# VHH binders against Low-salt glycan biosynthesis nucleotidyltransferase Agl11 (agl11), part 1

Every score and structure here is a prediction.

Target 1, 357 residues: Low-salt glycan biosynthesis nucleotidyltransferase Agl11 (agl11), of Haloferax volcanii (d4gu70)
Amino acid sequence: MKGVLLSGGTGSRLRPITHTGPKQLVPVANKPVLEYAVEDLKEAGITEIGVILGHKGREEIQNLLGDGSDYGVEITYIVQGNPLGLAHAAGCAKDFVGDDDFVMYLGDNILKEGVVDLVESFESGDFGAGIALQEVENPQQFGIADVDDQGNVTQLIEKPDEPPTNLALIGMYVFSPAVFDAIEQLEPSWRGELEITDAIQSLLEDGYAIDSHVVEGWWKDTGKPEDILEANQLVLEDKSLKKRGTVSDDATVDGRIELAESATIEDGAVVRGPVSIADGAVIKSGTYVGPYTSVGPNSTLEGVHIENSVVIGESSINTSGRIVDSLLGKGANIGSADDFLPEGRRLVVGENSQLKL
Positions, changes and structure headers below are counted from each chain's first letter, unless a header gives other numbers; antibody chains aren't numbered by Kabat.
F, E and O are the ipSAE of ESMFold2-Fast, ESMFold2 and OpenDDE, as the mean of both directions, binder to target and target to binder. V2 is 0.75 times the mean of E and O plus 0.25 times the DockQ between their complexes.
Where letters were taken out, [cut] stands.
Atom coordinates printed by the task and the answers are left out, and those that the model quotes come from them; centres of patches stay.

## First folded at step 4 (VHH)

Design s1 (from a7 with A33V; framework vhh_8pnl_2)
Fold by ESMFold2-Fast, scan of step 4:
Formats: structure tokens, sequence, C-alpha cells
Structure s1 (fold): chain B 357 residues (1-357), chain A 120 residues (1-120)
């Protein structure tokens, strides 16, 4: 079985964060989202992975993943030209996949369970495809599956006004090579895209059985800032955290802490887990870092009280006050106001920034 | 309500022309693939035309040779030149930023639409 990892899309909902890099590289617990997908595939025994690249972020993704050897996998990069939908992206992998079954994984998704059980379920029978499903409270916003008592898919409906179930399709699929013939016969949807749900429906109409697997635990599509913050909480809650860096004698550190080897917590700092602090980060005197906060590499925090937040990296935060529920982009610089000015603040704020001052 | 604002719709006689505009105040307009969709009363929404950030175009068969999509990145504006209009072109026309399925096509980047009516 091979893996096909989709790394396209513009990340418009995450701007200005995605101005500095692709959405798949935004960190959760100080690890790029894309790395979780690679690790999930490796855990399921999948070592040959094709990465589908869009127009944006190609160099950044290739710089992160390389040839795959650091992850114990072999990576082949495949360029999708114009973004014509998920089925089009899958079709670009035809030559890479050959006659093998493959897992298709959306690179901006993160999943507690991984894909071992999805793969084993698919391999337990004779299926044209297997789909991952999650119960959701807002089924009108997702593709929805209807399933029989055996777990076989009977119907797929995209964003239904009146959903038959609350079982939503999530970003992980398993396909037999029969999917490529289905994709070649597709017409663009009303959205102008080749839809993966239409490819699966085509397999069903051709007499293939379609497996379903309802995943256990949490799943997140990291498409917007609050999704990243929630994914950060969920990963930090479950992750094994190691303290390898330097903690000064007069610092207070409580709870579960991930502290990278070159990270430092200085005298007069307070850190309460679960938190992750990456290489080169310095938590200086007067700083409080509270639960569900990730401090990215080469970041310096002084005087601030920060909780439930992601500092992506390369940032300097030297200010009194409280920061909560925040996503701070790469290279953020937050300092104290200039003493000689009238009362006020100096701000440089990008598109889609949200501030409560 | 959206960040995209359509204009240029109206009532026109069969065989006439209209030019639709979509203004996007966003500084990143030039980075997006942009599209025009339409929806006639009681019918499904359908793609009319799409244009990439680099200017490559794609048209629905029912408008090929009659409509032209274009963009002005300096003005952050998308256009649809509609020629040889037919009664069947009567619909609400929507401007959209085109994104991948998993980015949510139906976010706030859709405009409120502009009405085109083709009748005598």
Amino acid sequence: as target 1 above (357 residues)
Amino acid sequence: QGQLVESGGGLVQPGGSLRLSCADAGSIFSSYVMAWYRQAPGKERELVARISSGGSTNYADFVKGRFTISRDNAKSTLYLQMNSLKPEDTAMYYCARVTDYYEGLWSDYWGQGTRVTVSA
C-alpha cells in the first residue's frame, strides 16, 4: 500500500499567518501539521508516500520533508497544476501509485487514532474504497455518508440540507486503483471541481463495495485559527512531553512540560503545563506560560501572561498583560509602548487579524 | 456581508451586453483563483467562468464564445463581459474566491450577488 498526501490549497482563512508559509506547515504542539500525517502513514506501515504539491509553498514543504529518510519513509513529489478538486489531485498520483492500493490523506488534517484501523478495515474485505467517518454536530457543512448494518456505504451526499445521518466524511480515504478509471470519467461539479465524493459514488454504481470506518477520538481540519488552537489543546493533552532543556533554580515549573534541549526557562518565570517550548526559546523573568500554550523556536517571552495560545516562532513578546486564545505568526514582535509618546499603541496588523485591546 | 462586492447587473434585451464587476478590497486579490457562478430561480448554482492568478481561463460550455472573464490585479477587481445575452442567462451572478474543497468554498469570501434579467 502506498500513501498519497495532499499539500495544496491557499490557506486564505489563516492569512496573514499563511503569508509566511503554507497552511500544512502551521505548527500544532510545535510540530508542523503535515508531519503528523507522515507519522500516521508510517505507523500504518506505509513507507512509500507521494506528496501532491500545489502552486504555493512547494519549496517550504520540500525543505521540511526532504526525501523522507528522517521520517523512515520515501517521498516522491508530484505537482498538481491547476487546482481542479480532490479527485483531480488524486488522479495526479496515478503513475506513482501504479497497481497498488493507497491511502489518501489531506495534509491539513490531524487525527488522534491515526489510520491503522482504517487500513486494516479496508484490507479485511474486497473493497473499491474505504472512507473515514466522524460523528459531527453540524452535518450540513460536510459530505455525509449513509451506511448499512454491516458498515457498507449506501449513499453519499455533499453538504445536505436534510442529512440522513451525522456521519461526516473526514480527510482520510483508502482507494483501490479502480478509482483512477472513475476519476477519468468524471464531469466537473457545479463548483467546477472534480469531486472525490463523485468518484466514490461512481465506484458504488459500478458494483464496488465501499467500506466505512467510524474513527475513535478527536479529528480536526486545521482550516481556521480556532481549529489550530483546539488541535493544539488536544495534542498537548495526549502527547508524551519530555523536559530536556534548561530550567533555572528560581523558576517555577508545574505540570506536563515539553522543553526542547536548547530552550531555557529563566529565574522568575512560571510555566504551568501542558505546554510545549521549542528549541532556542527563552522564557524570561516575569513571564507566565499557562496550559495549552506552544512557544515556537527562537522566541523570547518577557513579562507576558500567555495561555491557550500558539506562538509559531521567531517571535519577541516583551509586554505586561495577558494574552489568551491567540495565534501569533512567525516573526511577531510585541513590545511596550514608547515612553515619550502620548497615550496610545503602535500597530502593524495584517489582513484577517483580530485584536481585542 | 462578504468581502466581495458584485455590481453591473440589470435588465437587458436579448442579444444585449452587460459587464459585471467584483471588487475585492483584500490586499491579496492577485494570489487567488477567481470565479463567477450563477443561480437561476429554482435551479442549482453553476460555474460560469474561472480565472487563475496567472490569467488562465476556463468557461462553461453554455457561455463559450459569448462571455469573457478578466481581472485587474492593480484594482483588485474581477470582471465578466457578457455578450449575446439570452433569456436563459437570467440569474443571480456570484463572485467567489476559488479554494480547495477542504478549505471551505462557502466561507465569507462569497459576494451577495448581482441580478441579471434578460427579457424584452
Scores: ipSAE 0.000, ipTM 0.299, lowest interface PAE 11.9, mean pLDDT 83

Design s11 (from a7 with E103G; framework vhh_8pnl_2)
Fold by ESMFold2-Fast, scan of step 4:
Formats: sequence, structure tokens, C-alpha cells
Structure s11 (fold): chain B 357 residues (1-357), chain A 120 residues (1-120)
Amino acid sequence: as target 1 above (357 residues)
Amino acid sequence: QGQLVESGGGLVQPGGSLRLSCADAGSIFSSYAMAWYRQAPGKERELVARISSGGSTNYADFVKGRFTISRDNAKSTLYLQMNSLKPEDTAMYYCARVTDYYGGLWSDYWGQGTRVTVSA
């Protein structure tokens, strides 16, 4: 079985933070989202992975993943070109997967449980495809599955106005090679895309059984800033956090904390977990770092009270203000007012960065 | 938080022109790819034109050379200039924000539509 990891799309809903990199590389608990997908595939025994690249971020993604050896996998890069839908992206992997079954994983998705159960469910029978499902409150915004008493898929519909169930297709699928013939027969949908739900429906019409697996634990797409913050909370809550760096004698550290080997918490700083602090970060006197905050590499915080936020990295924050529910792009510089009146905060943040002061 | 609001539709004679507008009041408009879709009576919705955040355009074959999609990021407004209109262009026209999640558009990114009728 091979893996096909989708890393296309410009991340337009995450701009401005995607100005400095592709959406799949935005960090959650100081680790790029895309790395979670690679780790999930390896855990399921999948070591040959085709990474589907879009127009933007090709160099950054290739620089992160390399040949895959650091992750214990072998990576082949495939360029999609024009983004014509998920079924089109899958079709680009035809030569890579050959006659093997494959897992298709959307690289901007993150989940607590890996894809082991999805793969085992698919392998338990004779299926043309297997789909991962999650109950959602807004089924009109997703592909939706109808299932019989045995858990076999009976119907699929993309972004329905009248959903038959609340079981949404999430970003993980398993396919037999029969899917490529289905894709070649597809017409563009009303949205102008080759829909993956249409490809699976075609398999059903050709007599293939389609497996369904309702995933256990949380699942999150990372399409919006609020999604990144929620994913950060979920990962930090569940992650095993290790303290390797330096904590000064007069610093206060409460709760679970990840402190990288070259990170420092100085005298007069207060950190309350769950928190992740990356290599080269320095938490200086007067700083409060509260729950669900990730401080990225080579960042310096002084005087600020920050909670439930992601500092992507290479940033300097020296202000007496409070920051909450924020995404701070790479190289953010947030400082105190200059020597003039009226006093205020002098802010130089990444293009269109989101913050509350 | 914001809703997409279409305007500019109306009745026009064959060969005439209309300019549709779509205002986005609640988000960072310049960061989104945008599209126009249409739905004729008794037919499914179909893509008319797309424009990326950077200004690259793509058109359905049935409107190429006649329609032009454009955006004004300072006004958070999307436009569709429709020239040489034909009776078969009669439809409800919808504005949408484009996403690559699941290959398309989410329903919460649609406007209410503006009606275009090409007839005497």
C-alpha cells in the first residue's frame, strides 16, 4: 500500500500567515501540520509516499520533507499544475501508485488517531474504496455519506443542500486502483471541479463495495486561523511534553510544558501549561505565557501576557500588553511605544497578522 | 461573519451588456480567490469565471471572449462584465469565495444571487 499526500492549494483563507510559507507548513504545537500526516502514514505501515504539490510552496515543502529519510519513508514529488479538484489531484498519482492500493491524505488535516484503523477496515474486506467519516454540525459544507446497517456506503453527495446524514467525509481515503478508471470518466461538477465524491459514487455504480470508518478522537481541518488555534489546543492537551531547556531559579513553571533544548525561561518569567517553546526561544522577565500557547523558534518575549496563541517564529515581542487568541506570523516585531506622548504600543507585525491587544 | 452581496442584475435585450458586482463586507477580501456561478431555470449551477487572489483568471468555454471577471481589493468588490449577452445567459448569478478544501466552495461562502434575464 502506498500513500498519496495532498499538499496543494495557496492557503488563501490563512493569508497573511501563508505569505511566508504554504498552509501545510503552518505549525501546530511547533510542528508543521504536514509532518503529522507523514507520521500518521508511517504508523499505518506506509513508507512509500507521493506528495502532490500545487503552484505555491513547492520549495518549502521539499525542503521540509526532503527524500523522506528523516521520517523513515521514501517521498516522490508529483506536480498537479492547475487545481481541478480532489479527484484530479488523486489522478495525478496514477503512475506513482501503479497497481497498489493507496491512502489519500489531505496535508492540511490533523487528527488524534492515525489512519491504522481506516487501513485495517479497508483490508478486512473486498472494497473499491474506504472513507473516513466524522459527525458534523454543518453537513452542507462537506461531502456527506449515507450508510447501511453494515457500515457500507450507499450514497455520497458533495456539499448537499439537503444532507441525508451528518456523516462528513474527512480528509482521509483508501482506494484500489479501480478509482483511476472512475476518475477518467468524470465530468466537472456544478462547481467546476472533479469531485472525489463523484469518483466514489462511480465505483458504487460499477458494483464495488465502499467501506466506511467513523474515526475516533478529534479531527480538525486547518483552513482558517481559528482552526489552527483549535488544533493547537487539541494537540497540546494530548501531547507528551518534555522539558529539555533551561529554566532559571526565579522563573515559575506550572503544568505541562515542552521546552526545547536551546530554549530558555529566565528569572521573573511565568509559564503555565500546556505550552510549547521551541529551540532558540527566550522567555524574559515580566512575561506570562499561558495555556495553549506555542512559541516558535528564535522568538523573544519580554513583558507580555500571552495565551491561546501561536507565535510562528523569528519574532520579538516586548510589550506590557495582553495577547490572546492570536496567530503571529514569522518575523513579527511587537514593541513598546517610543519615547513620546501619548504612550501606546508600537506594532510591526507580519502582513495582515491577526492579534488582539 | 460578512455575507457576499450581489447586485447589478436585470433585464437586458440580446446583444446588450450588464456589470455584476459582489461586495464582501466581513473578511480579508484580497486574500481569497473569488468566482461567479450561475443557475438557469431547471438546470444545475455551473461555474462562469474565477479569479485568484493574485489576479489570474479562468473562464468557462461558453463565456470566453464575452465576459470579464475582475476585482477591486481596495473596495472589497468582485465584478463580472457581461458583453454580447444571449438568451441562454438568463440565470441567477452567484458570487462565491473559492477554497481548495474538498476541491471547491463551501455553502457559507455564497451570496444570495442576482437575476439576469436576456429577453425582449
Scores: ipSAE 0.000, ipTM 0.184, lowest interface PAE 14.2, mean pLDDT 81

Design s13 (from a7 with E103T; framework vhh_8pnl_2)
Fold by ESMFold2-Fast, scan of step 4:
Structure s13 (fold): chain B 357 residues (1-357), chain A 120 residues (1-120)
Amino acid sequence: as target 1 above (357 residues)
Amino acid sequence: QGQLVESGGGLVQPGGSLRLSCADAGSIFSSYAMAWYRQAPGKERELVARISSGGSTNYADFVKGRFTISRDNAKSTLYLQMNSLKPEDTAMYYCARVTDYYTGLWSDYWGQGTRVTVSA
């Protein structure tokens, strides 16, 4: 089995964070979202991966993943010419995939349990496709699957007024090569795109059985800042956190901390986990780093009280005060200046930072 | 933080050796994973070798056994020892600060590059 990893889309709902970088590289617990997908595929025994590149961020994605050897996989890059939908992107992988079954993974999705069980479920029978499902509280907002007693898909409905189940489609699929014939016969949707759900419906109507697997544990797409922050909490809560770096004798460290080898927590700093602090980060005197915060590489924090936030990296934060529920873009420079009454702050922030007073 | 400065490129005969250096005078060098990339005329930039802040290395298949990446944190310098050079190794070579696998963030390509030409 091969893997097909989709790294398209502009990430407009994450702007300005995605203004200068692709959405698939926004970090969760100091790892790009895309990296979790590669690791999930490797865990499922999938070592040949085709990465579908969009127009934006091709160099950045290739620079991160390289030839795949850092991840124990072999990566082939495939350029999607025009962005004509998920089924079109999948179709671009036809020559790479050949006659093999493949996992299709959306590179802006993250999930706790990976795709091992999805793959094993698909391989347990004779299926044209397998889909990953998650129970949701708001099924009217998602694509929803109806399933029989054996877990076979009987229908797919987009944003139903009367949902037959609470089982929402999430961004992981398994396909037989039969999907390529289905894709070739598709007409564009009302959005002008070739829809992956239309390809699956086509397989179902042609008499193929479609497997379903209800994923245990959490799943998030990373479409909004709130989704990134929640994914960051979920990963930090579950992850094994290791201290490799330097903690000064007069620093206070409580709870679970991931501290990279070249990261430093200096005298007079207070860190309360779960947190992740990346290589080159320096937590200086007077800084409080609270739960569910990730501090990205080569970032320096001084005097600030920060919680439930993502500092993407390459940033300098030297200000008194509290930052909470925030997503700070790469290269942010947040400082304070002396204001001649009344007291205030002078903020100089990068184009990809988001701040609220 | 400072700009990366590559050196050590030049013209060499097939089978020869070169040692590239990359100096990082303006930043805390030991905090970064580092990499060498190359770009031949009319081709895309490709990863040659990577070294983490902890010293773990990985190499592109086309250079394994011939090239060795190393670092000297006291001198804030990255090296690439290139042995058994082939004409297809001809390219502009760039060093980059990278986030290592553990942190997973983007490479920074701030070097000017150094040219390697392998020809008779």
Scores: ipSAE 0.000, ipTM 0.110, lowest interface PAE 19.6, mean pLDDT 81

Design s14 (from a7 with E103K; framework vhh_8pnl_2)
Fold by ESMFold2-Fast, scan of step 4:
Structure s14 (fold): chain B 357 residues (1-357), chain A 120 residues (1-120)
Amino acid sequence: as target 1 above (357 residues)
Amino acid sequence: QGQLVESGGGLVQPGGSLRLSCADAGSIFSSYAMAWYRQAPGKERELVARISSGGSTNYADFVKGRFTISRDNAKSTLYLQMNSLKPEDTAMYYCARVTDYYKGLWSDYWGQGTRVTVSA
């Protein structure tokens, strides 16, 4: 079995954060989202991975993953030309995949259980495809599957007005090579895209059985800032956190923390976990770092009270203000206002920024 | 940035040998899968051989045992050793980074090609 990891798309809903890098490299608990997908594939025994690249962020993704040897895998890069949908992206992997079954994994998704059970379920029978499902409260916003008592898919409906179940399709699939013939027969949807749900429906109409696996534990896509913050909470709550760096004698540290080897918490700082602090980060006096906060590499925090936030990295935050529920891009520089009355804040913000002051 | 340059083509007699080279002008060559394609006059381009970033190789049935694909990551160069050449091997040979090969679509990362002619 091979893996096909989709790493395209512009990340427009994450702007301005994605102006400094691709959405798949935004960190969750100080680790790029894309690395979780590679690790999940390796855990399932998948060591040959094709990474589908879009037009944006190719060099950054290649710089992170390299040839795959640091992850114990072999990576082949495949360039998608025109972005004609998920089925088109899968079709680009046809030569790479050959006659093997493959897992297709969306590189901006993250999940607790990985794909071992999805793969084992698929391999337990003769299936044209296997789909991962999660029960959701808002099925009208997702692709929804109807399944029989044996777990076989009987129908798929995109954003139904009258959903037959609450089982939503999530970003992980297993395909037999039969999917490539299905893709070649597809016509673009009203959006002008080759839809993956149309390819699966084509397999059903050709008489293939489609397996389903209801994923245990949490799943999250990372398409919006609030999604990144929620993923960060879930990972920090679940992960084993180790303190390897330096904690000064007059610092206060409570709860679980991940403190990287070259990170420092200085005298007069207060940290309350779960928290992750990356290499080169310095938490200086007067700083409060509260639960579900990640402080990225080479960042310096002084005087700030920050909670439930992601500091991506390379940042300097020296202000007495309180920051909550925030996603701070790479290289952020936030200082204290020191001007005469009227008091004010100097802000340089990008498109689609949302601020509460 | 990213232009591939093929060389090594020429005229040979049936049964002869040629070695093709493809130079990448200094990008991150070692991270790409690379391929050789060929196109004969009036025919579609077809895959000849592929090599992964890790060195795993795949060959079209019509060249197995005769052609060998290899790479030198230190020199950012891809090779195709062609032995026991046949008139049917006459074509323009193109190197490419892993191609967007769906319904005959091709990547923008093609070289200009090098001509191979096998004739008495």
Scores: ipSAE 0.000, ipTM 0.199, lowest interface PAE 15.4, mean pLDDT 82

Design s15 (from a7 with Y102F E103R; framework vhh_8pnl_2)
Fold by ESMFold2-Fast, scan of step 4:
Structure s15 (fold): chain B 357 residues (1-357), chain A 120 residues (1-120)
Amino acid sequence: as target 1 above (357 residues)
Amino acid sequence: QGQLVESGGGLVQPGGSLRLSCADAGSIFSSYAMAWYRQAPGKERELVARISSGGSTNYADFVKGRFTISRDNAKSTLYLQMNSLKPEDTAMYYCARVTDYFRGLWSDYWGQGTRVTVSA
């Protein structure tokens, strides 16, 4: 079995965070989202992975993943070009997968339990596809599956007005090579895209059995700032956190923290977990770092009170006051407003900004 | 759809001056912060100067006092006035739309660049 990891698509809902890099590389607990997907595939025994690249971030993704050897896998890069839908992206992998079954994993999704059970379920029978499902409260916003008492899929509907169930398709699939014939016969949807739900429906109509697996534990896509913050909370709550760096004698540390080997918490700093602090980060005097905060590499914090936030990295924050529920992009430079009168904050903000001052 | 088009580069002697221009065919120029970057052979692209939509400016230390960034929103044009040029200023100069002035981010919109050579 091979893996197909989708790393294309624009991060417009995360801008300006994604302006200099792809959404799949935004960190959760100081680890790029895409890396969790690679680790999940490896855990399921999948070592040959095709990575589907879009227009944005090709160089950054290739720099992170390389040839895959750091992850114990072998990576082949495949260019999708224009984003014409999930079925179009899957179709780009046809030559890579050949006659093998494959897992398709959306690289901006993160999953507590991984894909081992999904793969094992698919391999236990004769299926054309297997789909991962989760119960949701807003089924009109998702692709929805109807299933029989054995867990076989009987119907799939994209964004239904009247959903038959609350079982939403999430970003993990298993396919037989029969899916490529289904994709080649597809017409674009009302959205102008080749829909993956239409490909699966086509397999069902051709007489293939479609397996379903209801995922235990949490699932998140990382499409919005609030999704990143929630994923960060969920991962930090579950993750084993190791303290390897330097904690000064007059620093206060409570709860679980991850402190990288070259990170430092200085005298007069207060850190309350769960928190992750990456290599090269320095938490200076007067700083409070509160629960569900990730401080990215080579960042310096002084005087600030920060909670439930992601500092992506390479940043300098030297300001009094409280920062909460925030995503701070790479290279952020946040300083005191006391350089001039009248007092104030100098703000230049992007299209999707939300501020509470 | 529209591209950023840089102009005004050339060959000057040390101590000379050049004025770079960047024309933006887009209809929303006045809504963006704008920046000038440069890249010398064998080096990473580096920020030279930024200007907010409201006209606030920020400069790299190596050009402070010598370079001035400005904009003309009616003409959808960004400028970089370069005085007291040094051989170290030799580079390809690029303009960019900036999504976040304080974070040092740049947009997906870059020009082709204009070459500045400072030598005898």
Scores: ipSAE 0.000, ipTM 0.098, lowest interface PAE 22.1, mean pLDDT 81

Design s16 (from a7 with E103S L105T; framework vhh_8pnl_2)
Fold by ESMFold2-Fast, scan of step 4:
Structure s16 (fold): chain B 357 residues (1-357), chain A 120 residues (1-120)
Amino acid sequence: as target 1 above (357 residues)
Amino acid sequence: QGQLVESGGGLVQPGGSLRLSCADAGSIFSSYAMAWYRQAPGKERELVARISSGGSTNYADFVKGRFTISRDNAKSTLYLQMNSLKPEDTAMYYCARVTDYYSGTWSDYWGQGTRVTVSA
């Protein structure tokens, strides 16, 4: 079995965070989202992975993943041309996959369970495809699966007015190579794309059985800042956190904390976990770092009170204000508050920026 | 309001111009990147141009210098200005909401297309 990891899309809802980098590299608990997908595939015994690249961020993704050897896998990069939908992206992997079954994993998704059980379920029978499902509160907003008593898919319905179940399709699939013939016969939807649900429906119509697996625990796509912050909380709650760096004698550290080897918490700083502080980060005097905050590499924080936030890295924050529920891009520079009255802050705010001052 | 409505297509002579419009009554128009696609008879659907929510544009090589994509967030409308039209530009043109996430199951904002014919 091989893996096919989709790593495209523009990241428009995460701008300005994704203005200079791909959305799949936005960190959750100081680890790029894409790395979680690679680790999930490796855990399921999948060591040959094709990474489907879009037009944005090819160099950054290749710099992160390399040849895959650091993760115990072998990575082949496949360039998608014009994006014509999920089925088109999958079709780009045909020569890489050959005659093997494969897991298709959307690289901006993060999943507590991983894909071991999805793969084992698929391999337990003779299936053309297997789909991952999660129970949702708002089934009208998703593609929904109807399933029989044995877990076989009987119907797929896009955004139903009267959903037969609350089981939504999520970003993980298993396919037999029969899917490539299905994709080649697809006509674009009225939305202008080759739809993965149309490929699965084609397999059903050709007499293939389609497996379903209801995923245990949380799942997140990382399409919005709120999704990143929620994923950060969920991962930090579950992650094993180690303190390797330097904590000064007059610093206060409470709770679970990940402190990288070259990170420093200086005298007069207060850190309350769960938090993650990456290599080269310096938490200086007067700083409070509260629960569910990730401080990325080579960042310096002084005087600020920050919690439930992601600092991506290479940032300098020297202000007496409080920062909460925030996503701060690479190279952010936030200076001291102005002392004039009427007081003001000079802000140049990009698209999808959210500030509470 | 989940559907995009294209307009502005028609028959035009080679070298002529057309402006396509795409109206989206959805309240989240300004949060999404938008795109124009086209499909000629017997060919697969192809991307023509994209515009980000912030106004950054990207064009297919076959239209660079001739087509201009733009948006008016106050009117929730996407435009494609097509100049120096060629017979090979003949196609159905579709506007689309581009999500951050590759997904074949989530998109409410696709139009039914508008036909462009470039012929004498």
Scores: ipSAE 0.000, ipTM 0.142, lowest interface PAE 16.4, mean pLDDT 81

Design s17 (from a7 with D100S Y102W; framework vhh_8pnl_2)
Fold by ESMFold2-Fast, scan of step 4:
Structure s17 (fold): chain B 357 residues (1-357), chain A 120 residues (1-120)
Amino acid sequence: as target 1 above (357 residues)
Amino acid sequence: QGQLVESGGGLVQPGGSLRLSCADAGSIFSSYAMAWYRQAPGKERELVARISSGGSTNYADFVKGRFTISRDNAKSTLYLQMNSLKPEDTAMYYCARVTSYWEGLWSDYWGQGTRVTVSA
């Protein structure tokens, strides 16, 4: 079995964060979202992965993943031209996949339990496709599946006005190579895209059985800032955290923390986990870093009280304010005003960043 | 990313062999899937063989068992070993980095081609 990892799309709902990089590289617990997908595929025994690249972020994604050897996999890059939908992106992998079954994984999604059970379910029978499902409260916003008592899919509808169930397709699929013939016969949907739900529906109409698997544990589509913050909390709660860096004698550290080898917590700093602090980060005197905060690489924090936030990296925060529930883009510079009177704060922060100062 | 340069084509008799090479001056050759295509006189361009970055191979039915695709990542070079050549194999052969299969021709990532003529 091969893997196909979709890394296209502009990430417009995360702007301006995505102006400085692709959405798949936004970090959760100081690890790019895309790396979780690669690790999930490897845990399922999948070592040959095709990564579908869009217009933006090609070099950044290739610089991160390389040839895949750091992850114990072999990565092949496939360039998608115009973004004409998920089925179009999958179709770009036809030559890579050949005659093998494959897992298709959307690179901006995170799963607690990975895809081992999804793959095992698919391999337990003779299926044209297997789909991952999750119960949702807003089924009109998703592709929706109807299923029989055996767990076989009977109907799929993309963004229905009147959904037959609340079982939403999430970003993980397993396909036989029969899907490529289905994709080639598709016409664009009302949205102007080649929909993956239409490809699966085509397989069903051609007589293929379609497996369904309701995913255990949490799933996150990291399309919005609030989704990134929630994913960060969920991952930090479950993750095994190691302290390798330097903690000064007069620093206070409570709870679980991940402290990278070249990270430093200086005298007069307070850190309360679960927290992740990346290489090159410095937590200076007067700083409080509270639960569910990730401090990205080469970032310096001084005087600030920060909680439940993601500092993406390359940032300087030197202010006596409180920051909560915030997503701070790469290269954020937050400091105090240098005017005479009154005392103030000078901020350079992206349009969709949220702060409480 | 550099330019792809094919070589090794020529005139050969039916039943003969040729080895084609494709040199990639780019720095990230090892990260790409690579393919060989051919275009015979009066016909459309067609896929001959493909190799992933990890070495998995796929072949068109008309060359299966006769041609072998391989790569040397240290030399950034792609090969096509062609055995038991037939007059029907006469074509211009192109190497390409795998790009958008769905949208048609991969013109920006194609080499200039090398000609193979199999003549009785």
Scores: ipSAE 0.000, ipTM 0.121, lowest interface PAE 17.8, mean pLDDT 81

Design s2 (from a7 with A33T; framework vhh_8pnl_2)
Fold by ESMFold2-Fast, scan of step 4:
Structure s2 (fold): chain B 357 residues (1-357), chain A 120 residues (1-120)
Amino acid sequence: as target 1 above (357 residues)
Amino acid sequence: QGQLVESGGGLVQPGGSLRLSCADAGSIFSSYTMAWYRQAPGKERELVARISSGGSTNYADFVKGRFTISRDNAKSTLYLQMNSLKPEDTAMYYCARVTDYYEGLWSDYWGQGTRVTVSA
C-alpha cells in the first residue's frame, strides 16, 4: 500500500499566519501539522508516499520533508498544476501508485489514533474504497455517509438538509486503483471541481463495496486558529513528554513538560505542564508558562504569564501581564512600553493573531 | 497562486445600477466556480451569486432578477451587474474562488472587497 498526502490549499482562514508559510507547516505541540500525517502513514506500515504539492509553499514543504529518509519513508513529489478538486489531486498520483492500493490523507488534518485501523478495516475485505468517518453534532455542514448494519456505505450526501446519519467524512480515504477509472469518467461539479465524493459514488454504482471506519479518538481539521489551539491541547494532553534540556536550580517545574535538548528554564521561571518548549527557547526569570502552551524554537520569554497558547517560534516576548488562548506568529516581538505615562504595551503581532491581555 | 482584486463599488441612489469586477491574474481562473458574497455591518457573510467554470449560474432569492453574474475567462475577470439597487443591498462585496478543501465555509481565495452604499 502507498500513501498520497495532499499538501495544497492556501490556508486563507489562518491568514496572516499562512502569509509566512503554508498551512500544513503550522506547528501543533512544536511539530508541523504535515509531519503528524507522515508519521501516521509510517505507523500504518506505509513507507512510499507521494506528496501532492499545490501552488503555495512547495519549497518549504520539500525543505521540511526532503527525500523522506529522516522519517523512515521515501517521498515522491507530485505537482497539481491547477487545483481542480480532491479527485483531481488523487488523479495526479495515478502513475505514482500504479496497481497498489493507497491511503489518501489531507495534510492539514490531525488525528489521535492515526490510520492503522482504517487500513486494517479496508484490508479485511474486498473493497473499492474505504472512508474515515467521525460522529458530528452539525452533520448539515459535512459530507455524510449512510451505512448498512455491516458498515458498508450505501450512499454519500454532501451537506444534506436532512442528514440520514451524523457520520461525517473526514480527510482520510483508502482507494483501490479502480478509483482512477472512476475519476477519468467524472464531469466537473457545479463548483467546477472533480469531487472525491462523486468518484466514490461512481465506484458504488459500478458494484464495488465501500468500507467505512468510524475513527476512534479526536480528529481536527486545522483550518482555523481555534482548531490549532484545540489540537495543541489534545496533542499535549496525550503525548509522552520528555525533559531533556536544562532546568536551573531556582526554577519551578510542575506537571508534564517536553523540554528540548537545547532549551533552558532559568532561575525564577515557573512552568506548569502540559507544555512543550522547543530547541533554543529560553524561559527567563518572572515568566509563567501554563498548561497547553507550546513555545517554539529560538524564542525568549521574560516576565510574561502565558497559558493555552502557541508561540510559533523565533519570537521575543519581554513584557508583564497575561497572554492566554493566543496564536503568535513567527518572529513576534512583544516588548515593554518605554513611556512612563500612560502605562501600556507595544504589540507587533501578525494580523488576525489572537491575543487576550 | 494569485490574489482576487474587487473594484466598481461606490455610492448610488436607490434604483440605480453598479457593475462590480473581480480580477484574478492566475491561469487557474477558468477552472474554478466563482462567487460573489456580501457582508453588511453587524451581519454574517451571505452568498449573492455563483457561476461555474461552464457558465451555469445560481442566485440568492433576494437578488434574482436584479443581479447578473458573468465571467470573462480570457481576461480572468468575474463581474456582477447590479440593477434596481435597494438600501438593503448596502454591504461590502467579496469575490471568491470556490474549492472543496473547506466547502461551505470561507473559500481558499477571498478578495479584499469593494464597498457598495445605496443611499439617497
Scores: ipSAE 0.000, ipTM 0.210, lowest interface PAE 11.9, mean pLDDT 82

